# Ledger of designs, part 59: miniprotein binders against q53ft3

Target 1, 195 residues: q53ft3
Amino acid sequence: MFGCLVAGRLVQTAAQQVAEDKFVFDLPDYESINHVVVFMLGTIPFPEGMGGSVYFSYPDSNGMPVWQLLGFVTNGKPSAIFKISGLKSGEGSQHPFGAMNIVRTPSVAQIGISVELLDSMAQQTPVGNAAVSSVDSFTQFTQKMLDNFYNFASSFAVSQAQMTPSPSEMFIPANVVLKWYENFQRRLAQNPLFW
Short names: E, the ipSAE of ESMFold2; O, the ipSAE of OpenDDE; V2, 0.75 times the mean of E and O plus 0.25 times the DockQ between their complexes.

## First folded at step 7 (miniprotein)

Design n34
Fold by ESMFold2-Fast, scan of step 7:
Structure n34 (fold): chain B 195 residues (1-195), chain A 83 residues (1-83)
Amino acid sequence: as target 1 above (195 residues)
Amino acid sequence: SPIQEEFEKLMEEARELFYEALELYEKGDKEEALRLFRKAAELYLKAAELAIKNNDPWSYKRAIRYAEFAQKYAELIQRELEK
């Protein structure tokens, strides 16, 4: 139903269902994560009058989860980008996951999605400064990440004449990186959820 | 109590059907998903009736919530099948 993306990691499309209305993604090595993207896969929509509240959780010093409301996804706004870097040491917000018997691994954070009535969601307030929650904004964020990756990779490009053999180093031609970038950018412009 | 045991049994049976229905819906088996969501709703409603008899408003609210969710998914699928 849902997908979760962290820059530099494989996309997750198989949430763990922990209740009729609750889904969880595990985020190992969460201290290195600055942003997460949560989105609907498009396989099924929410029924009329329903949507998803998106939460972030990390283990405190006693291993207990600290849940914080990040924002929402709906049929009309099926993706959202959240900055979580500032939320790893704060106190939790009001949340529905306290009733769940969810087992946690130390040093693993979680994204939680609670399927709720829209009227219920309207009464909730996200914590912190949440990033944008639309397909267009996701496309723009993804494009910026691609630009940063391409610029970073290109900064290490050398001509063949400048190469010194290294037994453990692998090289990718800069032209191959450019071709991949152009292809991905074109596909993203046509369908932001193609990936 | 016997009423509490029957309540938990109905809730667990309904949950298993709900999970299976959602998985079938994601795979595109809409007709089977519809049948299971309707059956799950029936069991949640039966559990709600037992919670009323047991004077347990919290269990009643939980059962009604999940019955409502199962009904809403069934209505969604029924609408999709009607075209």
Scores: ipSAE 0.641, ipTM 0.889, lowest interface PAE 1.5, mean pLDDT 77

Design n35
Fold by ESMFold2-Fast, scan of step 7:
Structure n35 (fold): chain B 195 residues (1-195), chain A 83 residues (1-83)
Amino acid sequence: as target 1 above (195 residues)
Amino acid sequence: SPIQEEFEKLMEEARELFYEALELYEKGDKEEALRLFRKAAELYLKAAELAIKNNDPESYKRAIRYAIFAQKYAELIQRELEK
């Protein structure tokens, strides 16, 4: 349903589903990450009146997650870029993942997506300065990410075509990646503020 | 309690159906996904009834939330199949 992208890293398209309404991506070595892109793959839309709240978490000194609300993704705004560098220690005002008592390794942060009713999401306030608000900086960053993502996807598709089939091997559908790239690129070109 | 054990069993059965339905929907098997989302919704609603009988408002809220979500996915798929 969802994808997570960090510049210079392999794109993640297989979130771990930890509840009916909760999905998680692991971010190892998160201290080196400045921005994270969260997006819908386009395979499944949200049902009418629903969307996703995006959270960032890192382990505290006891290995317990500290969740912060970054923002939202919806059918009308299916991708978002978040700046995670410089985020403070502490739980956000709403943290549905906090109740799950998920303990992770100290070196790994997480992106969490909680599927919510839009009315519920409208009452939530994201952590200040997490969303990228500068059109110029956002456009430049997004173009670099799209180029990196497309080049990676193309390279992966060629490599997979040459591989011997394995029963335990997972394949990323090249058409899903291409459809996301084309949709996001066209939207960005027509309206840089579509998100 | 026997009511709590039955509640947990219904929630687990519904969860398995919900996960399978979502996976089938992602793979494009809309008809089977629709069937499983509908079945999951039925089980979540039965669990909600048990939570009311057991005076457990938190379990009731969780069961109703997932029943609504399963129903909304089913409605979405049904609309897609009607196009």
Scores: ipSAE 0.697, ipTM 0.910, lowest interface PAE 1.2, mean pLDDT 78

Design n36
Fold by ESMFold2-Fast, scan of step 7:
Structure n36 (fold): chain B 195 residues (1-195), chain A 83 residues (1-83)
Amino acid sequence: as target 1 above (195 residues)
Amino acid sequence: SPIQEEFEKLMEEARELFYEALELYEKGDKEEALRLFRKAAELYLKAAELAIKNNDPESYKRAIRYAYFAQKYAELIQRELEK
């Protein structure tokens, strides 16, 4: 349903589903991460009146998770770029993950996505100004993300042609990756601030 | 308690169906996904009834939330199949 991108790293498209309405991506070595992109794969849209609240968590000095609301993804805005640098020392926000025993290692942060009603999402305030809204900043990150994405897609195509899939490995159909890329490019051309 | 154990069994059965339905939907098997979302919704509703009888409002809210989500996904798939 969802994907997560970090500049210079392999794209993640296999979120860990921890509840019917909750999905998590692990971010190892999170201290080196400045920005993350969260996006919908386009295979499953949100039902009418629903969207996703995007959270970031890191372990505090006691190893306890600190969850912060970054923003939202919806059918109308299926991708968002978030700046997480500077949030790693922030205070936690109200979050729907509090009752869950999510197993963590001390150096691993997480992106959490909670499927919510749009009316409920409208009543919530993201911490800081995590969403990237500047045209210059967006252009810079978009170029880095496109380069990273293109390299991944090209590498995957070569690897798939030369290898038999292993059941322990997750392979993404090139068509899904291409479809997301084309949709992203089209939306950028229509509205460069669509994130 | 026996009623709490039955509630948990229904929630876990519904959860497995919900997860399978999402995976099938993602792979493009809309007809089977629709069937499983509908069955999951039915089991969540049965669990909600047990939570009411057990005077457990938190379990009731959780069961109703997931029943609603299963129904909303089913409605979405049904509309896609009708186009």
Scores: ipSAE 0.706, ipTM 0.915, lowest interface PAE 1.1, mean pLDDT 78

Design n37
Fold by ESMFold2-Fast, scan of step 7:
Structure n37 (fold): chain B 195 residues (1-195), chain A 83 residues (1-83)
Amino acid sequence: as target 1 above (195 residues)
Amino acid sequence: SPIQEEFEKLMEEARELFYEALRLYEKGDKEEALRLFEKAAELYLKAAELAIKNNDPESYKRAIRYARFAQKYAELIQRELEK
């Protein structure tokens, strides 16, 4: 249903479904990530009155996951770019003389998507300013990201005869990626803030 | 308790149907997805009735929420098939 993209990494299109209404993507080495794109593949819309709340999780000082609401995706806004660099422990308190003895853990961050009623989502407040709000620079970034993603994904297209079955791998038809790209680009052209 | 065991069995059976329905919907098999979402909703509703008998409001709430979601997906697919 969903995809997750980080610049310089393999796109993830196979979320781990952990409940009827909950999906997660793992983000290893998350300290090197500045932005994450979450998007709907275009194969399934949300039912009327529903959408997805997007969360980011990182381990706190006790090793416990801390879930923070980043924002939302809906049928009318099927993708969003989130800045997570400022949300990581120690990232928001940059000081040249105050970073002594920082121990970095090998803990993995996660993106979580919870399918919820739009009325419920409207009552929630995202942390800080995770959503990218600069229209001009965001539109340019999004177009370049779309082109990069499509070219990258297409480079892995293989015929069924060339496929190697793997329990840990999922294959998505190339036309799903193409449909998503075309739909997203069409909507972006009509309304740059649709997502 | 026997009621709790039957509740968990219904919830797990409904969950498997829900997951399969969502997978089929993603693949474009709308008619079969619709059938499975409707069946999942029925099982979630039966589980909800058992939760009431067992005086378990949290399990009731969970079962009803998933029944509602299955019904909403079924309604969505039904509308798409009618176009």
Scores: ipSAE 0.684, ipTM 0.899, lowest interface PAE 1.2, mean pLDDT 76

Design n38 (at its last look DockQ between E and O 0.01; V2 from the best seeds 0.00; counts 0 for: pae E 18.7 > 1.5, placed apart)
Fold by ESMFold2, look of step 10:
Structure n38 (fold): chain B 195 residues (1-195), chain A 83 residues (1-83)
Amino acid sequence: as target 1 above (195 residues)
Amino acid sequence: SPIQEEFEKLMEEARELFYEALELYEKGDKEEALRLFRKAAELYLKAAELAIKNNDPESYKRAIRYAFFAQKYAELIQRELEK
């Protein structure tokens, strides 16, 4: 359902499901990470009236989880970029993951996604300074995200000879993805603030 | 600059070969598609060398990415032909 992307790393698409409505990605070497992108893979949308609250966590000096709300993803806003560099020393906020039994190694932080009602999400306040960083950092991160997404998608490319006939399914030619990628990169190079 | 003009000509030639190769691949002409994808990758890599000489990192990134795509299609087709 979800993807997690950090610049310079392979995209993660296999979240650990720790409850029916809660998903976690591990972030090893989290001290080197400044931004993370959380996005929906587009295969399974949220149920109507629901969305995802996105949290960041790392163990404190006693090994206890410190969870901080970064923000949200929804069917209408299916991706978001979060700055986590300033959060590594913060105190935790109220969060839905504290009662969950989540196994982790000592040096690994986590991104947690909790599927919740949109009305419930409206009652939550993200921690300060989780906003997208400067335009230049956003542009660089976006370009790296596009590279990683394209590499991921292209690794599953198959020829027409390998496809089975599926008249009830829609398909897109692989060259459409490449044309879109080229157009998006061109637009980013001309105006990093477009979209 | 003359280097930038040569870069853009190589990129356009490589793009034409890439899309012709895609069309051939979709029609089942795998051997010719493979040849054209390999040629496109070669031209994209030559363009990347020009971008380095021109000290143009954005053009370099663009050329390398297109070379990567061409190489991946070539690898896919080669595996299909060997099986």
Scores: ipSAE 0.000, ipTM 0.113, lowest interface PAE 18.7, mean pLDDT 70
Fold by ESMFold2-Fast, scan of step 7:
Structure n38 (fold): chain B 195 residues (1-195), chain A 83 residues (1-83)
Amino acid sequence: as target 1 above (195 residues)
Amino acid sequence: SPIQEEFEKLMEEARELFYEALELYEKGDKEEALRLFRKAAELYLKAAELAIKNNDPESYKRAIRYAFFAQKYAELIQRELEK
């Protein structure tokens, strides 16, 4: 249903389903991540009146997850980019030398997607500075990520089509990737602010 | 509690059907996905009834939420199959 991508890393298209309405992507070494893109694959739309709330979780000093609402994805806006660099543990008021006196915090963060009623989503307020606010920088970054994803996915799809089938592996048909790429580019060209 | 045990059994059976239905829908097997979403909804509704009898409003809300979601996916697939 969903995909998650980070510049310089393999795209994730197989979320871990942890409940009927909850999906999670792991983000190892999250301190090196500035932005994440969350998107719908286009194979399953949300039912009428529903959408997805996107959360970011990082471990606190005790290793416990701290969930923050980043934003939303819907059938009308099936992809979104989020800046997480300002939301990482140890940012802001934390001093680096303070880490010498505390237990090591795990370096794995998570993106969570919760399927919700649109009415419920309308009542929620995302945390500040999570969404990219600059149109020019967002458009440039989105185009780079889109190109990176399409090139990687196309290469992977061709390679997998030539390989002996394996029941333990997950595959995405190349035409589905192409349909998503073309639809996303069309929407971006019509309105750079559709995101 | 025997009522709590039966509730949890129904919720787990429904959850397995819901997961399988979503996977089948993703693969394009809409007819089988529809069947499983409908079956999952039935089990969630039975679980909701047990939660009421057990005076457990939080379990009731969870069961009803998942029943609703299963029904909404079934409606979506049924509409797609009728086109």
Scores: ipSAE 0.719, ipTM 0.915, lowest interface PAE 1.1, mean pLDDT 77
Fold by OpenDDE base, look of step 10:
Structure n38 (fold): chain B 195 residues (1-195), chain A 83 residues (1-83)
Amino acid sequence: as target 1 above (195 residues)
Amino acid sequence: SPIQEEFEKLMEEARELFYEALELYEKGDKEEALRLFRKAAELYLKAAELAIKNNDPESYKRAIRYAFFAQKYAELIQRELEK
């Protein structure tokens, strides 16, 4: 139902469902994370009148989780980017995930999604600076991810002359990746929120 | 207490059905998912009734929340099947 993406890391599409209405992603080495993307996979929508409250947790000085509301995802807004780097210090609560028995490692933070009524969500106030508010910041973040992907993909590129016959493997021409990248860049420039 | 034990049993059974319903829905088996969500909702409601009898408002709240959630999915799927 949900996905979680950290720049430079593999996308997570298998949230731990800790309750009927609660999903959790683990974020190892969270101190190195600046931004996180939470998105709906599109396989299961929210029921009418419901959405997801997105929370971030980090261990406090005692190793106990501190949960903070980052923002929301809905059928109408199926993805969101959150800045978490500045949230590592502050006050939070255990609600709504505090009562859940979630296995934690000290270096692992968590993203939690709580499925709630939209009306209830409207009464909640996300922590300041969590939402990437500026179009510029969003664009920069997306650009970094794109660059990372392009660099990664291009690292596997070989010329035709360098190819060794491997009937068991499929190959994608590098120009296809480049074309995709260029098209994505154009779309991003036109509308940073096109996805 | 026996009431609490029965409550937890109902909640667990309903949870299993709920999780299975989500999986089935994701796989495209909407009819069976619908059936399971409805059944889960019924069990949660029964659990809620027990919580009332046991004077346990927290358990009641939890059961009602899940009952509602299951019903909302059932409604969603029902609408999709009618289209």
Scores: ipSAE 0.702, ipTM 0.905, lowest interface PAE 0.6, mean pLDDT 84
ESMFold2 (binder alone), look of step 10: mean pLDDT 91; pTM 0.914

Design n39 (at its last look DockQ between E and O 0.63; V2 from the best seeds 0.00; counts 0 for: pae E 1.7 > 1.5)
Fold by ESMFold2, look of step 10:
Structure n39 (fold): chain B 195 residues (1-195), chain A 83 residues (1-83)
Amino acid sequence: as target 1 above (195 residues)
Amino acid sequence: SPIQEEFEKLMEEARELFYEALELYEKGDKEEALRLFRKAAELYLKAAELAIKNNDPESYKRAIRYAEFARKYAELIQRELEK
């Protein structure tokens, strides 16, 4: 349902579902992370009238979780970039994850996603440290996200000699992905806002 | 108590059906996913009835919330199938 991306790391696409309406990604070595992207994979949408509240959690000096609301994802806004570099010593906020037992390794932070009614989400206030990324940060993040996507997609590439005939399936040659990647990368380097 | 034990068993069974329905939906098996979401919603509603018998409003609210969640997915999938 969800993906989580940190610059310079492999994308995570297999959240731990800890309840019907709650999903968690582990973030090891969280002190080195400045931004995280949370996005919907596109395979399972939210039902009508629902969306996702996105939280960041880190262990305090006693190993106890401190949860902070970062913001939201919805069918209409299916991805969001959150700055977390300034949140690793802040105060916790109200959060829905305290009602369940979540397995945590002591030096690992987490991203939590709680599926909720849109009306309920409207009553929530994200922590005040969220900021729009600078153009330079946007370019770096976008470049690293594209590199991650290309590496992910390329790991599934097969040659034509390895293909089993399957007329009901559509295949995209790997060099199409490479060509798209090269063109996008070139355009992004020339103008980060070309889109 | 026996009612609480039955409640927990219904909630767990509903949750497993819910998770299986999500997996089927992700794979594109919409008709089976729809069937399982509807069954999960039914079981959550039965669990809500037991929470009323137990005079347990928090368990009632939780069961109702998940019943509605399952129903909303069933609604979504039904709409997709009618296209």
Scores: ipSAE 0.669, ipTM 0.891, lowest interface PAE 1.2, mean pLDDT 79
Fold by ESMFold2-Fast, scan of step 7:
Structure n39 (fold): chain B 195 residues (1-195), chain A 83 residues (1-83)
Amino acid sequence: as target 1 above (195 residues)
Amino acid sequence: SPIQEEFEKLMEEARELFYEALELYEKGDKEEALRLFRKAAELYLKAAELAIKNNDPESYKRAIRYAEFARKYAELIQRELEK
């Protein structure tokens, strides 16, 4: 029913259903995530008068989830982007240099979607620093995701393949990456839902 | 409590039907999904009656909520099939 997208990561389209009206996505290494997109796959709509409330949770110091309302998705607005970097808490560390920098325990957050009546959703207030999103905002986020990918890929470009002593490595010409990026931007500008 | 055990059994059976109906709907098997959503709604309503007898308003609210959700999905699919 739903999908979850983070820039630079594989899209997740298989939410775990934990109740008739509740779905979750796991976000490993969430401290590296600035924005998350939640969207409907288009396979089934919400019934009339219903929508989805989108929540974010992270483990507190005792490992218990702390849930925060980010916003909503509906048939009329089936995708939303959210800024979660401001929600990670941690301001005012008493030990800024730290004694240990490596924790082997995975930091996993969750996106939760609760299917609710629109009337009940209208009475809820999202956290103040989560982005209020629209199709235009989703397009802007996707544009930034493409920029991030292009910049990342270009950082590995070499002027000449023969300069590399690893002959088994595969190289992609930078102009091919640029052409893909430009074509995708053009298509996105013409129709944000073309993919 | 025998009433509580019967309530939980009905809720679990209804939930399994609800999950299967949603999966069938996503796969485009609308007629089968419709039948299962309707069956799930019936079982949730039966569970709601048991919750009333057991004087358990929270269980009643949960059963009624899911019965309504199942019926709303069924109504949606029925309208799609009539187009």
Scores: ipSAE 0.717, ipTM 0.905, lowest interface PAE 1.1, mean pLDDT 76
Fold by OpenDDE base, look of step 10:
Structure n39 (fold): chain B 195 residues (1-195), chain A 83 residues (1-83)
Amino acid sequence: as target 1 above (195 residues)
Amino acid sequence: SPIQEEFEKLMEEARELFYEALELYEKGDKEEALRLFRKAAELYLKAAELAIKNNDPESYKRAIRYAEFARKYAELIQRELEK
């Protein structure tokens, strides 16, 4: 139902369902994480009148989880980007995940999604600066990810003359990747929320 | 207490059905998912009744919340099947 993405890491598509209405992703080495993307997979929508409250937890000085509301996902807004790097010193509560028996490792933070009524969500106030609200910040984040991907992919590029015959392998011309990148950049510039 | 034990049993059974229903729904088996969500809702409601008898408002609230959640999924699926 939900996915979680950290830049430079594999996408997580298998949340731990800790209750009927609660899902959790583990984030190892959370101190190195600046932003997290939470999104719906599109396989299961929220029921009518419901959405997801997205929480972040980190261990406090005693190793106990501190939960903070980051923001929301809904059928109308199925994905969101959150900045978590500045939340480590914030105050939080145990609700709504505090009563849940979640196995934790000291170096692992968590993203929790609580499925709630939209009316209830409207009464909640996310922690300040968690939501990447600025188009500029979003664009910068996306640009960094794109650049990272392009750099990674291009590092494997070889000329035809450098290729060793390998019938079992499929090859994609580098210009195809470049074209995709350029097109994506153009679309991003026109509408940062085009996806 | 016997009432509490029965409550927990119902909640657990309902939970299992709920989880299975979600999995089935994701796999595209909407008819069976619908059936299980409905059944789960019924069990949660029964659990809620026990919570009332046991004067346990927190358990009641939890059971009702899940009952409504199951019902809402059932309604969602039913509408999808009618289209």
Scores: ipSAE 0.770, ipTM 0.929, lowest interface PAE 0.5, mean pLDDT 86
ESMFold2 (binder alone), look of step 10: mean pLDDT 91; pTM 0.910
ESMFold2, look of step 11: ipSAE 0.577; ipTM 0.855
ESMFold2 (binder alone), look of step 11: mean pLDDT 91; pTM 0.913
OpenDDE base, look of step 11: ipSAE 0.763; ipTM 0.929

Design n4
Fold by ESMFold2-Fast, scan of step 7:
Order: C-alpha cells, then structure tokens, then sequence
Structure n4 (fold): chain B 195 residues (1-195), chain A 83 residues (1-83)
C-alpha cells in the first residue's frame, strides 16, 4: 500500500503489516534523518471515508518507543513530507500503537501508518510543525535528489585517457551531466512545476 | 475458556484471510481478493457474536471494526469490478 523514502537511502515499498489496519517501516540510523516522505503506491486506494494517520517513533533514553503523530495521507493527498529532526526530544502523543510498545535498538526509529476513518482522523492534532509546505518540501526533496543523482553519476567518471573502447557500452561526458544539472536547477528555481 | 479459544481462532483465521486479500488486491487479483475480504468479514462477525456471548465489549468492538474494514474493501473492489 505504502512507500517510505529518506534522501540518500533506498526507497522502502514493503511495510511490515502488524495488524489489519497497521503498517510499520524501520528507519535505521535515525539520528541522521531530517525528513521522511510517506506515500501511497497507487496499487490500492483507501475505501471511501478512510485514510491513514502517520506516526513517528524513536527510542527514548531507556530504549522505549515514543510515538508522535506527524500527519495524514488520503486518496486526495496520497503523499506527505515530514520534518522529524525537531521531534527527537520531548514526550510522546496519544497513539493507536499502545499494545505495540516494544523496546527497540537505540539507533532504529519507525514510521507507523494506521488506517482510520476520516472522521476519527479529524479529531487528532499532529505534533509541532512536522508537515512542511508542499512547495518548499518538493523543492528541498528535488534539490537533494538532483545532488544525489549527480554525485552518483560522477562517481563513474573517467578521463578519456582511462577509457577502454567497448562497442556494447555507452559513455556520457561528465560536463554534459553537469550542464543538465545546472539547467534543471535554474528552471526549478524559476518555476518548480516546469515539467 | 472454550468461548475465548473459539474467539481467538476465528480472529486468527479472519486475519490471515484479510492479509492474503490485501496482497491479492495489490497484485491486481481483484476477484479473489473480493472473495477473501467477504470471507474475512464473515469470520470477524462470528467472532463478534462470541464476544457478545462472553460479555467482552472490547473484543466485540475490535472484531466489529475489522469486519467493517473487510466489508469496506469488498465494497471498493465490487465497484471497481462493475466498471
């Protein structure tokens, strides 16, 4: 149903189902995570009148999980970007994962998704400013994605003196990749929806 | 108690069917998913009846909630198949 993405990491598309209405993603090394994206895969929608409440859990000083409500995903808004760096301190909020409070490895956090009636979701208040504006979030995500792609592609760069001719392989000059990256950044800054 | 054991057995069977139905729905096997969601709903409703008989309102509420979820997914798939 769901996917979870952290910049610089492989996307997760296989949540652990822990109940009929509850799904969990593990986030190792959570101290390095500033933002997380939660989204619906588009394979199945929520039934009419239902949506998903998104929770974040981190281990406290005693290794006990502290759950906080980040926000929601629905058929009408099937993705959301959350800032979690400010949430690694303080107390937990009321949550439907009470029976699942299990001591976890100190460096592993979790994203939890609870499928609920929209009316029930409307009664809940997300913590702080976890949900970020769509335009700013999209721009930040895109910038990090572009940086990641450019760095990845550049890691394969070799000088012409080091190239061995191979008829079955294609090579792209590093300057072409850099020019594409710079043009995309410029266009994105002028209009985030240019494509 | 025998009633509690029967209740837990029905919930476990219904849960397994629910999980399989979601997986089939994700894979695009809508007809089989529909069948399993309907079967899961039947078992959750039977569990709810046992919870009432055992004077256990929390178990009743839990079983009814999952029956409702299974029914809503079945309704969704039924509408998709009718188009």
Amino acid sequence: as target 1 above (195 residues)
Amino acid sequence: SPIQEEFEKLLEEARELFYEALELYEKGDKEEALRLFRKAAELYLKAAELAIKNNDPESYKRAIRYAEFAQKYAELIQRELEK
Scores: ipSAE 0.675, ipTM 0.891, lowest interface PAE 1.2, mean pLDDT 78

Design n40
Fold by ESMFold2-Fast, scan of step 7:
Structure n40 (fold): chain B 195 residues (1-195), chain A 83 residues (1-83)
Amino acid sequence: as target 1 above (195 residues)
Amino acid sequence: SPIQEEFEKLMEEARELFYEALELYEKGDKEEALRLFRKAAELYLKAAELAIKNNDPLSYKLAIRYAEFAQKYAELIQRELEK
């Protein structure tokens, strides 16, 4: 349903679903991260009147999660860029993840997405100046995502070509990955929000 | 209590159906996803009724919220199939 991108890292497209309305991405080594992009994959739209509230969480000095509202994504604005490097440590905002026992390591932050009614979301204020909305910025990060994914897939495909086949392993021809990359890049150049 | 045990069983059965429905929707099997979302909603509503009988307003609110989500996804898919 959702994707999460950090410049210079592999894109994540498989969020951990922790409830019917809640999805989480892990962000290891988050102190090196300045910006995070959250986006909808486009295959499953939100039902009418609904959207996703985007939260950021990090462990405090006692290892307890501190959740902060960054912003949101909707069918009309299916991607958002957030600056997390400037967030102050403190008590988290009121959030829907408070009752959940999400297991975390002390060195890992999380992006949380809560599917909520748009009317409810309109009454909440994101922390600071976390949201950075710009078509140009989104296009730049998306291009880096494509480059990173292609490089990772190509490297992995080469290693897989040299491996002994395993019954649990799935192989995709490298030319299929290349064709996907070229098609996606072409479509992105025409319309950055085509997905 | 017996009511609490029945509530938890209904919630777990509904959750399993809800997760399967989302996976089927992602894979493009909209007809089966619709059927499972409708069944999940039915089970969440039964769980909500048990929570009310057990004087547990938090569990009631949670079950109603999930029933509403399952219903909204079912309505979305139903509209897609009608076109």
Scores: ipSAE 0.300, ipTM 0.755, lowest interface PAE 3.3, mean pLDDT 76

Design n41
Fold by ESMFold2-Fast, scan of step 7:
Structure n41 (fold): chain B 195 residues (1-195), chain A 83 residues (1-83)
Amino acid sequence: as target 1 above (195 residues)
Amino acid sequence: SPIQEEFYKLMEEARELFYEALELYEKGDKEEALRLFRKAAELYLKAAELAIKNNDPMSYKRAIRYAEFAQKYAELIQRELEK
């Protein structure tokens, strides 16, 4: 249903479903991440009146998850870019000088998607720091991300004649990736703030 | 209590059907997905009835929420199949 993309990393398209209405992506080495893109794959839409609330979680100084609302994805707005660099608090608390009595935890954050009624989503306020700093920076970042993702994905494209059966692997038709790329690029050109 | 045990049994059975239905829908097996979403909704509604008898409003609301979601997915698939 969903995909998650970080510049310079492999795209994730297999979220872990943790409840009927909740999906999670792991973000290893999150201290190096400034922006994350969350998008719908286009395989299935949300039912009418529903959408997805997007959350970011990181371990606090005690290793407990801290969830923050970043924003939303809907059928009408199926992708969004979020800035997470300002949201990773407690980084100094993990310095050896301040917290050496706590077992070292890998720097893994999570993106959570909660399927909600649109009316419920309208009552929620995303964290302010999730907003992109400028239209120009947003457009440049988005173009680089889009190009990186498409070039990487297309490098693995094979015809059905070249495929060997693999029961443990999942495949996404190249046509789905191409449609996403073209729609995203068109919308970006029209309005970089609303896609 | 026996009511509480039956509630969790119904919720777990409904969840398994819901997960399978969503997977089938993503793979394009809309007819089977529709059948399983409808069955999941039925079981969530039965669980909701048990929760209300057991004076557990939190479990009731959770069961009703998931029943509603299963019904909305079923409605969506039914409309897609009728096109």
Scores: ipSAE 0.656, ipTM 0.896, lowest interface PAE 1.5, mean pLDDT 77

